# Ledger of designs, part 1: VHH binders against Salicylate/benzoate carboxyl methyltransferase (BSMT1)

Scores and structures below are computed, not measured.

Target 1, 379 residues: Salicylate/benzoate carboxyl methyltransferase (BSMT1), of Arabidopsis thaliana (Mouse-ear cress) (q6xmi3)
Amino acid sequence: MDPRFINTIPSLRYDDDKCDDEYAFVKALCMSGGDGANSYSANSRLQKKVLSMAKPVLVRNTEEMMMNLDFPTYIKVAELGCSSGQNSFLAIFEIINTINVLCQHVNKNSPEIDCCLNDLPENDFNTTFKFVPFFNKELMITNKSSCFVYGAPGSFYSRLFSRNSLHLIHSSYALHWLSKVPEKLENNKGNLYITSSSPQSAYKAYLNQFQKDFTMFLRLRSEEIVSNGRMVLTFIGRNTLNDPLYRDCCHFWTLLSNSLRDLVFEGLVSESKLDAFNMPFYDPNVQELKEVIQKEGSFEINELESHGFDLGHYYEEDDFEAGRNEANGIRAVSEPMLIAHFGEEIIDTLFDKYAYHVTQHANCRNKTTVSLVVSLTKK
Unless a header shows other numbers, all headers, positions and changes below count from the first letter of the chain; antibody chains aren't numbered by Kabat.
F, E and O stand for the ipSAE by ESMFold2-Fast, ESMFold2 and OpenDDE, each averaged over both directions (binder to target, target to binder). V2 = 0.75 x the mean of E and O + 0.25 x the DockQ between their complexes.
Where letters were taken out, [cut] stands.
Atom coordinates printed by the task and the answers are left out, and those that the model quotes come from them; centres of patches stay.

## First folded at step 5 (VHH; framework vhh_5c3l_4)

Design s01 (from f4 with S31D)
Fold by ESMFold2-Fast, scan of step 5:
Structure s01 (fold): chain B 379 residues (1-379), chain A 125 residues (1-125)
Amino acid sequence: as target 1 above (379 residues)
Amino acid sequence: QVQLQESGGGLVQPGGSLRLSCAASGFTFSDYAMSWVRQAPGKGLEVVSAISGSGGSTYYADSVKGRFTISRDNAKNTLYLQMNSLKPEDTAVYYCAKGPEYSSSWYKLGEFDYRGPGTQVTVSS
């Protein structure tokens, strides 16, 4: 343990077991004003990197929304799958900044803005709400404005907002998570997700579940959003061409499968529990997104971008740290599902094995994935 | 066969207004983005404004924001450009252009493969 780290350990307080790092949060927000600057945590850096990729689409659609609605005096924005802490505010900051800059440029008053943060009820909304005063302080410094922040706990595969109330909806790296594990995966034993060795029936089961879920999502959002309102969505995706069983992100789930098999060998996980575990995940391609959106029919596609994106860039010189960084990322998105199926006692050991597998597989180093950004207008 | 025919150009004084129209035929008009592209004397082509197939999204060049309004009537297969507060710098041949059905760059010049014969707009004092 580094002596400096010991000296910086947060002091425990009555009903407060976490250190407030107000300065780092405020500084990260200041640096993000138009540039998508990285925060100090690995999770915040990933989210800022994803936002930087989608930022031109988000900015343009925010401007077009304001112009096409003739500069309304009130705007309601939803962030779907908002996560917790400062990450909940990254896209909201860019949206508010864009609105204020546009209004100044055309000599109009800035609207009042309601920001609705959505995630499942188990999300740590209290940590996010503790950052609201610092977020508003930053908005006053940069934009001479503020916003009102509300929580909307619930699945975005259900109704979340009153009819015709939302003007702008944003969601980043959330919609690739399915409402449930697809049915009829009994022939995909030993695989946590689709791989080149999976039967076509597994691909069809996952595709069918994605089509149902995304269709429901669009239908629900169509009831909540005003006409000419905008939606900007970012997905983990895959290339349109080639074998539908080949996945650009397949190594993430393959390494997790290998790590779970190590635990079966050690007697910590039963083989039957591993065979029963499937990820409620789907990485769509451009054509699959277009087909669902067109068939559901409530939205016009304005923009659809495909980007190569490095989720696990590693250097040969720091294999141990590289493996730990990827393990921490996969743990952050999969831990609740793993605890629910296997129990909490295996989690630390599982991700130690995952980190080790990353160091042993050259194919996992400097690997890019595909991200899809789509912008939609409500008809 | 795609056909685009512009009308409504002419001579106007600075500060004046003009409304351009474009009659489209030979394709499903409502499925495709459309734009107004201009070429000033001695200059290259510039996308002035673009509109999505549904009319739900619009793009405006910085030079015309707040002065020009693009619109479409999908029932009549017609594209419009309302030009207000005209400046001498707006003097150009204005072309109606057919864009893509879906593209991340739907409002960019490279996406517009078919153009009409153009209509001359001259702003002089």
Scores: ipSAE 0.000, ipTM 0.231, lowest interface PAE 14.8, mean pLDDT 79

Design s02 (from f4 with G53D)
Fold by ESMFold2-Fast, scan of step 5:
Structure s02 (fold): chain B 379 residues (1-379), chain A 125 residues (1-125)
Amino acid sequence: as target 1 above (379 residues)
Amino acid sequence: QVQLQESGGGLVQPGGSLRLSCAASGFTFSSYAMSWVRQAPGKGLEVVSAISDSGGSTYYADSVKGRFTISRDNAKNTLYLQMNSLKPEDTAVYYCAKGPEYSSSWYKLGEFDYRGPGTQVTVSS
């Protein structure tokens, strides 16, 4: 994938001169992006909720890792698909806090901790690195400790780290993005993703691409992680086991497809351009994750959990505001791909139509968002 | 595969009533807008009425407002059109049509991707 999953937050406009630098990290998380229709508050709310669902699994696996490795004096942690965002530091904070609390409880010295932030080379690592001093100040206040932060640019569908060097790997809402658009989608014209009207061949094409990508990911991580090291991964997923075309998140891409069709009707987008555009995305179920992990064979599954929540929690009573909030969220994750394929001139009009489509379908407020959390131990 | 089968057409006197039904299969009926589309002799296709996936929103062509009522039963995968105060100009083949899952333009002719074989409605003395 090129820069397609790296723009998941709006542009940052944080005035350090007006913020006590001791709390600058916390205050930055509350800011608005202000640079267009993007809403940082709605996007950060979803990501924080996803992280909160994974937190108990992350804490347990961090503690068990420390115990099973007999309290090493050095820990190397990787955050994969970190984006340029503050949410990567939230997971790392929980990991470091868990280690320090555990070490204090069992009367052991805390390890030195290296934190490697990974995303594609085009990611704005400079913006992320500017937050490191504020993050370390927060750690000193809460834990009387600090960490060392490094960048690891590259696709996590390639080797990123030296052999047997990582102790803990975390990834949140990154692995549902595929390395490429699946082949053989010609019979799924007008749809950006799987819908209930899609042919079974579209489902099989997406599933096959996901299986290849996730198998490769596991194989690569198995070379980089130490024995008894841990990995905690979260996916956008689905609960359905019987109907492979039914998706808990299908409306996101269907509404985007319908908004693009409006632009075709208005002459702003060609039908052939729409037919050629497909999302490199897949929302697995628990059985599909289990099968790939067991077949690849390098990892034991510790926990595999499904967490559903009502997307309506991010909606206001006003349907217009609800539509705008959802549009801002989908824009944040899809805009670079849309600009690359359709050009930047259609983007504002496209997401105005997206927001309007949400307001016309009140049942969108009752759509369940499903997160899958899996924790793994290297054999 | 998607299948739509209309029934309930026939010959009726002006001022009379007919109830059309459409049995749907091969897709998740409750997730899609549905419509009734007609073609009168020598005329093009016209969207007569459309209904949202939940039934909470309806559309009617100006020619039938106040006379026709569209409804759906998602538990039975069935679409209905109650036609009252029928006029000779209502004479047409009536098609059940599958619409979009979501769209601001869900009632427009271009949004309907599948149609049934149709049922003939004739209004004459």
Scores: ipSAE 0.000, ipTM 0.133, lowest interface PAE 20.8, mean pLDDT 78

Design s03 (from f4 with S31D G53D)
Fold by ESMFold2-Fast, scan of step 5:
Structure s03 (fold): chain B 379 residues (1-379), chain A 125 residues (1-125)
Amino acid sequence: as target 1 above (379 residues)
Amino acid sequence: QVQLQESGGGLVQPGGSLRLSCAASGFTFSDYAMSWVRQAPGKGLEVVSAISDSGGSTYYADSVKGRFTISRDNAKNTLYLQMNSLKPEDTAVYYCAKGPEYSSSWYKLGEFDYRGPGTQVTVSS
């Protein structure tokens, strides 16, 4: 690589790009060959696939927002759980392109656009900010426009923006992460999440925590968004309505649980430590999303869609390679939480065991993942 | 590097007997408690029997007490499990496991830090 010759985007690559914890489950599904350029490439392909699925909803809502607000001269957009590097700009590019194409079509001047990138303070905002000049160069070539980018560090389970300032909010694969581990999981011992063997009380505990968190999220965003502003949200979810214990993603957390149980057997982790560890994660269905939104009451639902994805093409047919790839992904997601709870010394051994367990459960890795896309208008 | 290798498993009829052996290397065998742990199809790990470093103390699960006998030969670095009056419910993979330095809880599952690859015991007619 010669750094004196910088390639024009989209061919520019940041090999040390890292996803945040909110995208870690998604990254686990797309991990290939471990670290470096290959992992970055696979993650970029997944993010583009997810955006492609949500794109019609995002484009329609962006256009309707502009028309219903009578073509404002200033637009403020928030990307919540933005991750890092080039991937932070995928949805933003589509939003800006949609606005500029629409304004040109109706012979109106394009607005000035502020793009607010939100993630936890530990996110690698520096890598993202280094990409801004290249992003604006590409916007000038394709749209004869530019945008202003700034960071908004903090949890989206808190206030992030001034009152009545946002016009469009986008979040992709972030809201399935809970603010905290649910209470009352004592009857779900040895399981890190909901499994087919879990009691109904575990399902109710996770559902209750999701309802509280998503209600809080909606209330906070309702204070920050203007009337007739739009929000487009994408979740990892499930299609089941009648069997609350069936999950499209359950094997990831079951295999991690099995790996931790091996360490309990080997005396490296106490049984009480394992019993106290639970994932702050929830995969809702369409009905659960609709009920929370309607009960909170600040937003009207414009669209609520369920999409199936076959993520098998992100896995190698070789079971050993697939095991390593999945272990690397789940490690990226869970490593900070695992270190905080169990200590750093177990991590390498834990994920060696995880990779082994994947080889025993190869049939589960080609399972279709469900995504939910919802678009909302502020009342 | 700690190594444990089981042998002596196989197919046996109900009421029959098997003797399992475990060859240990990579540590001072005589200084550590040792155990036999099993996993039946679709079930979790169960401590079947454990023996102190000197062989002076033994533990047996209620399900095998009176039928199984654990022993060790510290001169040969070998652990044994004599299994008599075998039942279909004894069908499992049997693992040799290394315990900690002797303590009041040395026979508990959480005290074991290494296990061998296991040997299959099938009790069926």
Scores: ipSAE 0.000, ipTM 0.085, lowest interface PAE 27.9, mean pLDDT 78

Design s04 (from f4 with S31E)
Fold by ESMFold2-Fast, scan of step 5:
Structure s04 (fold): chain B 379 residues (1-379), chain A 125 residues (1-125)
Amino acid sequence: as target 1 above (379 residues)
Amino acid sequence: QVQLQESGGGLVQPGGSLRLSCAASGFTFSEYAMSWVRQAPGKGLEVVSAISGSGGSTYYADSVKGRFTISRDNAKNTLYLQMNSLKPEDTAVYYCAKGPEYSSSWYKLGEFDYRGPGTQVTVSS
């Protein structure tokens, strides 16, 4: 259960100063304490690290966009998919700060900025929107500016924005989620994703689904973005030199499979239910990403780079704490799908087993994973 | 390297005042929320007060609200805690802690990724 859901209902009529104090007080009531490291969300730490890696690319593309569009008086920015609360504001802050610093440097007035936050309708937009008054207050103090924040609920595999309206699109660690589970996975029984034991047909099925989905994504964004607008995307990816079935960057799905298999052995989950469950996930390599972009044809690639980095749990000295942090992160992204397929009753036991399996894979916590950062210009 | 060094702790009588300072280095101080976290004998860590990077937003635990004031000097990379009307239950080791740049939970214990060595505050009759 999300600790952001509160038993106390605050006033919905906001005075900016009182809203921050009331919201902070209510959230403090949900604080459990802890030794700091144990209290950090693995997903929040990962998202901050990913943004840090992509920041130079994001800053450069924001500056070039402003210059090439001749300093428009209005900018519309979109943050797409799988955003967790306040983490969606990290990239938005960098974008706004970059625009304001650039405008000041060239003696131009800063534009009005609309920030559109996109996620599926089931996302907790209310918690995100409660952060907006705090965000704008900080912007006014640091940058003498503010922004307007809107929600755009829906799948980014559908139209989300009016034609030729967006200037900058950012997405971090969202496009690895497919629109649906691929067809033709009958020969990948017992596996939630691609593993070293998977048949080549499973890899081909996942690749085909990714190619269709990413092509569709690019086509839809090409209708919504202005010419010379920019898009910066970060993927969970894999090295081009790795075996197509290589699973080190996807060990989290293998560990989840092992945990579910334990529940099958204990009679808590049927084997047929496990065999029918596959993750709608894909980790592309550089060549696969480049091929889709070039074939779709609406965007020019400015930069496409791969970065190795350790997952957030690398910083835990205690294997048990690292296991709990990884389990919490995987639970956050997979729990709704798991409940829909297996039911709520197994979830706590499942992630207890997941945490245990992480301790048995200590080497995986010390290995680098791959992120792909691509920046695009609309032709 | 991130470094945080507290000072200003000591022995004080009930009803007295102390001002704690924290010198920060190794990061862009003005971009990060900062907090004072304490640990009383036999108790866990408690966020006493927190302040946003700009200084525009503050948080206080109910136990200290109205008695303590948090502030920061971004030009000097220094965090302060003015403690008035001190009580025996305020006896604790006080830690300066570095928080997030952006978070709706910016004042919560789990958001603080580094703390200093701490300074002892003892309130005795």
Scores: ipSAE 0.000, ipTM 0.405, lowest interface PAE 13.0, mean pLDDT 79

Design s05 (from f4 with S30D)
Fold by ESMFold2-Fast, scan of step 5:
Structure s05 (fold): chain B 379 residues (1-379), chain A 125 residues (1-125)
Amino acid sequence: as target 1 above (379 residues)
Amino acid sequence: QVQLQESGGGLVQPGGSLRLSCAASGFTFDSYAMSWVRQAPGKGLEVVSAISGSGGSTYYADSVKGRFTISRDNAKNTLYLQMNSLKPEDTAVYYCAKGPEYSSSWYKLGEFDYRGPGTQVTVSS
């Protein structure tokens, strides 16, 4: 192999006699997300960091699930919410690898594994499904196993699976997205989300919507998961307990707000359109998560962890490239909402301004994102 | 006032078993991670095993994996350590320790802010 060449997702011409290592496969998945061999999206890097952070919790809960269910011959896994297709296979790979290693260690046959990928109906499931044969070929080489992949289109704020059918549920960086924009945000004028200048009523509106949505999510998942089944959830969150307007990750939405204000100044967006736009997003703290879980009552908390970490791409040598990487990540998750509210015509200019604001914001270089990882057992 | 009281230590032969217990009071027991921390003669403190508040997640040091089992009874505010296949190197004072309610490092030594007086375990032939 040429050492100057960047690894990409292998084609269906994979060498069956070659035992590839796990790290090479995971790296190929993360790096192949762009049009070029050297393309690596900010979103893929973020998802890899989030998974590496949550991996110990995910591995432990997968092992404990298998042991407590007395090594079932069939396992059904759900991956809830996807921001980009191939990245959902990273967690699935870790789950399947964990199951196979455990079964080998205790001298039991590996189960048949159904993997259900959930996203909204507009998601490009066809691209994901075209990747499945490659994923299974890789699993046969690395783990001597395979899985069956199904799509479950729909909002996870509705029923998605038959009763008592799921054994393990995983969701990464999805549940901080609300079912809808909260009501009563008229006094949060000019802000896309909670900021230090927001009224307390904005915080209460967002908290109330999060409590309703997360309660509904837990209730729906409780119907679909078997007793002693496990759920591992990762949120963008915050460490602040006493100051409800302070946000550890608020720069994402503050910079987007500043970029939109530039477009208002330039006459490309009306002030009334900006004032009417609010992100359906909430970054909970550990106390808020615990309160909702305990009040809903269907799940026991096994672990609830708070992690701070750097996004890594902020250390790019070119500040403009660092800004473009963050802009690409925020664009990936917000573009459909922005198009629906402001129209398609402003989007390229908006994210050019966003990238510029990242390069001008001194704190972005050293900004730590707070993530919350919670693992749950169905009662 | 947080109170932790260990019991069940003693002298045992190599290959033998002991069960340690820790009675906890003065805090909401089921909300906090708990651990067993040991100190062998001439060595520093080592987290042997830790357990989450619900009991759903556990940690074991590599030196004791497959031999020791941590458990808790939240109805009785009691922590347990079942020690099997004991080795002379397991000889130490064993402390029950109160950990964090929430932390990414909940099983690390630095997270355990309160310890009991300890119980001596001696493994000799």
Scores: ipSAE 0.000, ipTM 0.295, lowest interface PAE 14.8, mean pLDDT 79

Design s06 (from f4 with A33G)
Fold by ESMFold2-Fast, scan of step 5:
Structure s06 (fold): chain B 379 residues (1-379), chain A 125 residues (1-125)
Amino acid sequence: as target 1 above (379 residues)
Amino acid sequence: QVQLQESGGGLVQPGGSLRLSCAASGFTFSSYGMSWVRQAPGKGLEVVSAISGSGGSTYYADSVKGRFTISRDNAKNTLYLQMNSLKPEDTAVYYCAKGPEYSSSWYKLGEFDYRGPGTQVTVSS
């Protein structure tokens, strides 16, 4: 052996080093999945909270799907808007666990399971794929099984999967994002989204865009899912049925608007750039979801429920800690859009101001956030 | 609804051993990563050890590696920390903490959404 080659031989991993090797892998994954550990942690907490609300619905629909399809030997699952890193696997783990537990209970063999992770092509799929060996290791310990993981890059406002191939579709906190900013928002100048001061024309523009986008989504998924296949979707939504300008999520975008306005006053952002920026976002209510689903017609509604909670109830915090945590959450969701419009140089300063505004505007902090969970069966 | 209660702390001489226990209720224990977090007098919180929901993966801080062993009994909803070769710098309040339902990040301080009232460990001669 060449002496130089000897120095490049990969180190053998011993059982005594298992915990260190695992920790090193986990640490690297957490650091590579966004702005680093803090941003990744905040996003994980939010997604875990959302999954906890949807879990009973997800479990029930997974069980009913398996029973109604007479325990197929192969299942294909799609996670739409999967994000990056370990967060991609939160719902997938629950789905696989549910299938395996049910099969054991009824004395049937577990199916082979293909898990398709979908997000836009710019998503960090490499970080997600690096997590797959760790995920399968934990799954083998818990369920004595594994899954096969595939990436499906592309917008879920386009075709993603072959016809009649999917058995179960899950999407969490993705469908409230629109395909594009609605047109004709000039009369909503100074607002990033709908507020109580917005004109009715802004509400109508956002509603029309949501109706088009969600109708397209349902039509596309109807081609890809098998008959009696199931879909479970979770939205940021609102409880208000009769006042279209009242938004339970208003604090998210109002505080971001205030923070951007501070940057205008400091000369870091032009007023014209702020006025041109609108969030491609919509928070539907139960009735709006029901109307789109019924009009499109491919799916039967099994369950449609609303969950409200206060963000401040989920950990011990002081005002400054809460401000940082909310800023990190909104940053994780909005950063790519903000960079595209304003450039990356303002982002750190912007979210420092966001955290400050959370502490200064107590009436915007700890507001009730509303989630809508809908489960659907393909006709 | 979520409750965590630590026990087993006390006074011990350097080089001695203690076993901490944490009784958990109000959630599906086996689905959540768990950790032991400590706070020494005048210092911040430190994650000393963490364990995945299945028990298949564990984490140890460099300061305690080789001396402490974390374990769990999912049938009894109980978390344990076996502490051997204790040093004066191990003196702290030890908290049982609930982590994420499933996550590669169960070992990180920022991932814990609930902690118990704590148990005092004092190492002195």
Scores: ipSAE 0.000, ipTM 0.125, lowest interface PAE 21.3, mean pLDDT 78

Design s07 (from f4 with A33S)
Fold by ESMFold2-Fast, scan of step 5:
Structure s07 (fold): chain B 379 residues (1-379), chain A 125 residues (1-125)
Amino acid sequence: as target 1 above (379 residues)
Amino acid sequence: QVQLQESGGGLVQPGGSLRLSCAASGFTFSSYSMSWVRQAPGKGLEVVSAISGSGGSTYYADSVKGRFTISRDNAKNTLYLQMNSLKPEDTAVYYCAKGPEYSSSWYKLGEFDYRGPGTQVTVSS
């Protein structure tokens, strides 16, 4: 102990290794653009597809929440991993519309609604906040109502909201991102994620990290949500139960790995840099979600659905355009992490390779992405 | 147990075309670069073309650029070489060869660890 260095009380979590990894990851996972047409268009298309799929579950749970809470005069909603711009408001609009239509039907006054938008501090909240006056103008025209919008910057793997304050939590395509890259991946060299050639130890490392992260998420949300409050979560997932190394929907990480491997062959990326890079990602199945939720114990499962959907881009008449659309989507979510690890010089060439690999993959019979939608009630 | 079996060789007139195929088994085909290596009578081995595991990167010797096209079908574990505008100098035994999973020198002679029995290509003069 050096007297000039005063030690603070250690973390009650007893997981000190997470702190530095989370700071590096938070900076790397920052969204790639505010007003950027490419980033906005790719994110908007994906978010609209995911919301359309989850909308019936979201509407039903919003209605049941209002009825079970006996039509409160104030509702606080959280959108976790809200992204930027107009996309932050897609689910919020559906929630507010559902509440207003229900209240009108049962002859009750609509509540005041606080909408809390959560993403990492590096997210472009300014672009999102600039959209708020337009959003409220549209709500006044369509619903004769308005909402109050707040930012909650921070990781949803930490406390974000005051105790017993939230009535409804929504998160779309965010929880498949892990708090950090799992440990013990040295035997998975050359792979960014789990593949058919990966050792069982890689699967176990990713599963263990997902279990820790999702358990933490549920525990934190249980402190912030009221009893009988609702949570609707959408994951990139898989249907495979018997072979943990076979992935229904992880071709995008395999294609990214193949693209980086091409850059290694061309001498633009070192083998050691590729070997050191792993995606902080996990695609759970229905059973894995159920086990974590039941073990943590704060929530009852109302609905858990698996949806296969075609992203549509594989059916473009122009295979090159289809490849570019897919590459732009993966670039939007992965570019900050790739720049942090490999540098910005390789990015354009990397996604040119990725677009090429998508055209080769487009002839495969299985072209569907699996999504899991779960709705929960706080006990 | 790695197995590589070439086919499609034969006798062809100058200016003609041939397509070589290589059936691969005993390893995860899509994870490894593959190459076509030839040996002309009384000469050493020459890498004529190579392709990365994914198919995204290709190499061609200067002697065959613009005339030969390498491709692979990872679903069928098959490597191909389309040879156009054949010349008498292309007369050689053509070998399918297994390369590394990844390497910056992946198309160099020293990088392949296994080759097939070869197929004869003869361009009559």
Scores: ipSAE 0.000, ipTM 0.232, lowest interface PAE 18.9, mean pLDDT 79

